# VH-VL binders against Small ribosomal subunit protein uS3 (rps3), part 6

Target 1, 230 residues: Small ribosomal subunit protein uS3 (rps3), of Nanoarchaeum equitans (q74mz4)
Amino acid sequence: MASKVIRKFIQNAKLTVFSQEFIRLYLRGANVSKVIIRQTPIVNRVIIYSARPKMISEERKAHLAKLLELKFGLEKPVIEVLPIENPNLDAHVIAERLAMGIERNIRAYRRLAQRYLETIMNAGAIGAEIVIAGRLSGQRGKTWRFKAGNLRKTGTIGQFELDRAFNIAYLKPGVAGIHVTILKPDAEIPDIIEFKSPEEISIEEIEKIDKEIAEKMKKYLETYLLAKQM

## First folded at step 5 (VH-VL; framework fv_tezepelumab)

Design p54 (from p00 with heavy chain W52S F53W)
Fold by ESMFold2-Fast, scan of step 5:
Structure p54 (fold): chain C 230 residues (1-230), chain A 122 residues (1-122), chain B 108 residues (1-108)
Amino acid sequence: as target 1 above (230 residues)
Amino acid sequence: QMQLVESGGGVVQPGRSLRLSCAASGFTFSSYGMHWVRQAPGKGLEWVAVISWDGSDKHYADSVKGRFTITRDNSKNTLNLQMNSLRAEDTAVYYCARGPLYDILTGYFDIWGQGTMVTVSS
Amino acid sequence: SYVLTQPPSVSVAPGQTARITCGGNNIGDESVHWYQQKPGQAPVLVVYDDSDRPSWIPERFSGSNSGNTATLTISRGEAGDEADYYCQVWDSGSDHVVFGGGTKLTVL
């Protein structure tokens, strides 16, 4: 019973993560970060934080709402778009910019990773890490790791915030996975309730979710939208 | 001025140990991956080992794997190479070299030390 | 074991262009870096990422990399260019830095 309840919480978390990733894919180029789904008795509010909110038109919002109903069974979705206060400290924004940059010039992956680490640190991060995995040079897949500052710092409650993001670059020989981790001072207390089950998700479950998201992103890229922009 | 200075070289018998050090100055040592590269007398350059900026990742050439250990002390701006079970073929000038900012492996070496000579002979 | 092949020696007349090659299987897929080493001295980076040049290196040093061959080009050769030149890549298959065997440039 207990086990069954826990598995249900994990399954619900997976659906939330998948819908958030679909939104980021659908709105690729708008630098979408946080996506919050707030349930009310009447409607499901979908709050999208974007570094380029003007790129998300009312027509795109309406179409996205229909897709969320069809693909994820979300009843009566209402799309709201809000700006990101500091995009240079946002892991999802950096991951998308890096992925799109690598897609434009695969050989620039090292220079781009170095540039974005510098951008993150100059924006006030305590530490940051960029991990790129795939076939970027040579004939086999490898993992490259770039780190700046201190990621092993701990502190009292409210002093530090850890932000993580995953994205993929669509390349002719395949895909490259990009993981961005940013440790920054936490000056804000969130007032919005997103969901409560993520604290019970193991590292193994998180890695499995990331793999499943990558597979879905790959299939979506192969059919259109991302492939259409190449 | 950015500078790397190696020390600890000398003459040592086969099977013995030697420790090399490299002192860095003029740049933020803790932000750069560091490498050891060696050159036997009259021969070409051979890569030996690398250590990441925070010391968490290390890689070694197959010829030295299991015998050599690369370490660093970021508080003292120092890179070290512990060489155990030395062989005649380890005889070379050992250079420390700086990799690109935040990159641990996939780059060029823009700053090199003057080198320190290690001679393994009976 | 990935191997970079360089000619052991190249000669150039003063004022003429020297070309030093670095051969490797699909080396055009890698980033190639070049070093100059004079007798008794540490190596000096002269070209990095195939064709980029450090600010302290003269513009007559240039590089290219495609297919199975990377090339270091030294225009208007001078006596001061006499040195050993080494190419270098990161071998993505073995997690190793690989150097070529070196080329001795003589300016006659």
Scores: ipSAE 0.052, ipTM 0.573, lowest interface PAE 6.3, mean pLDDT 81

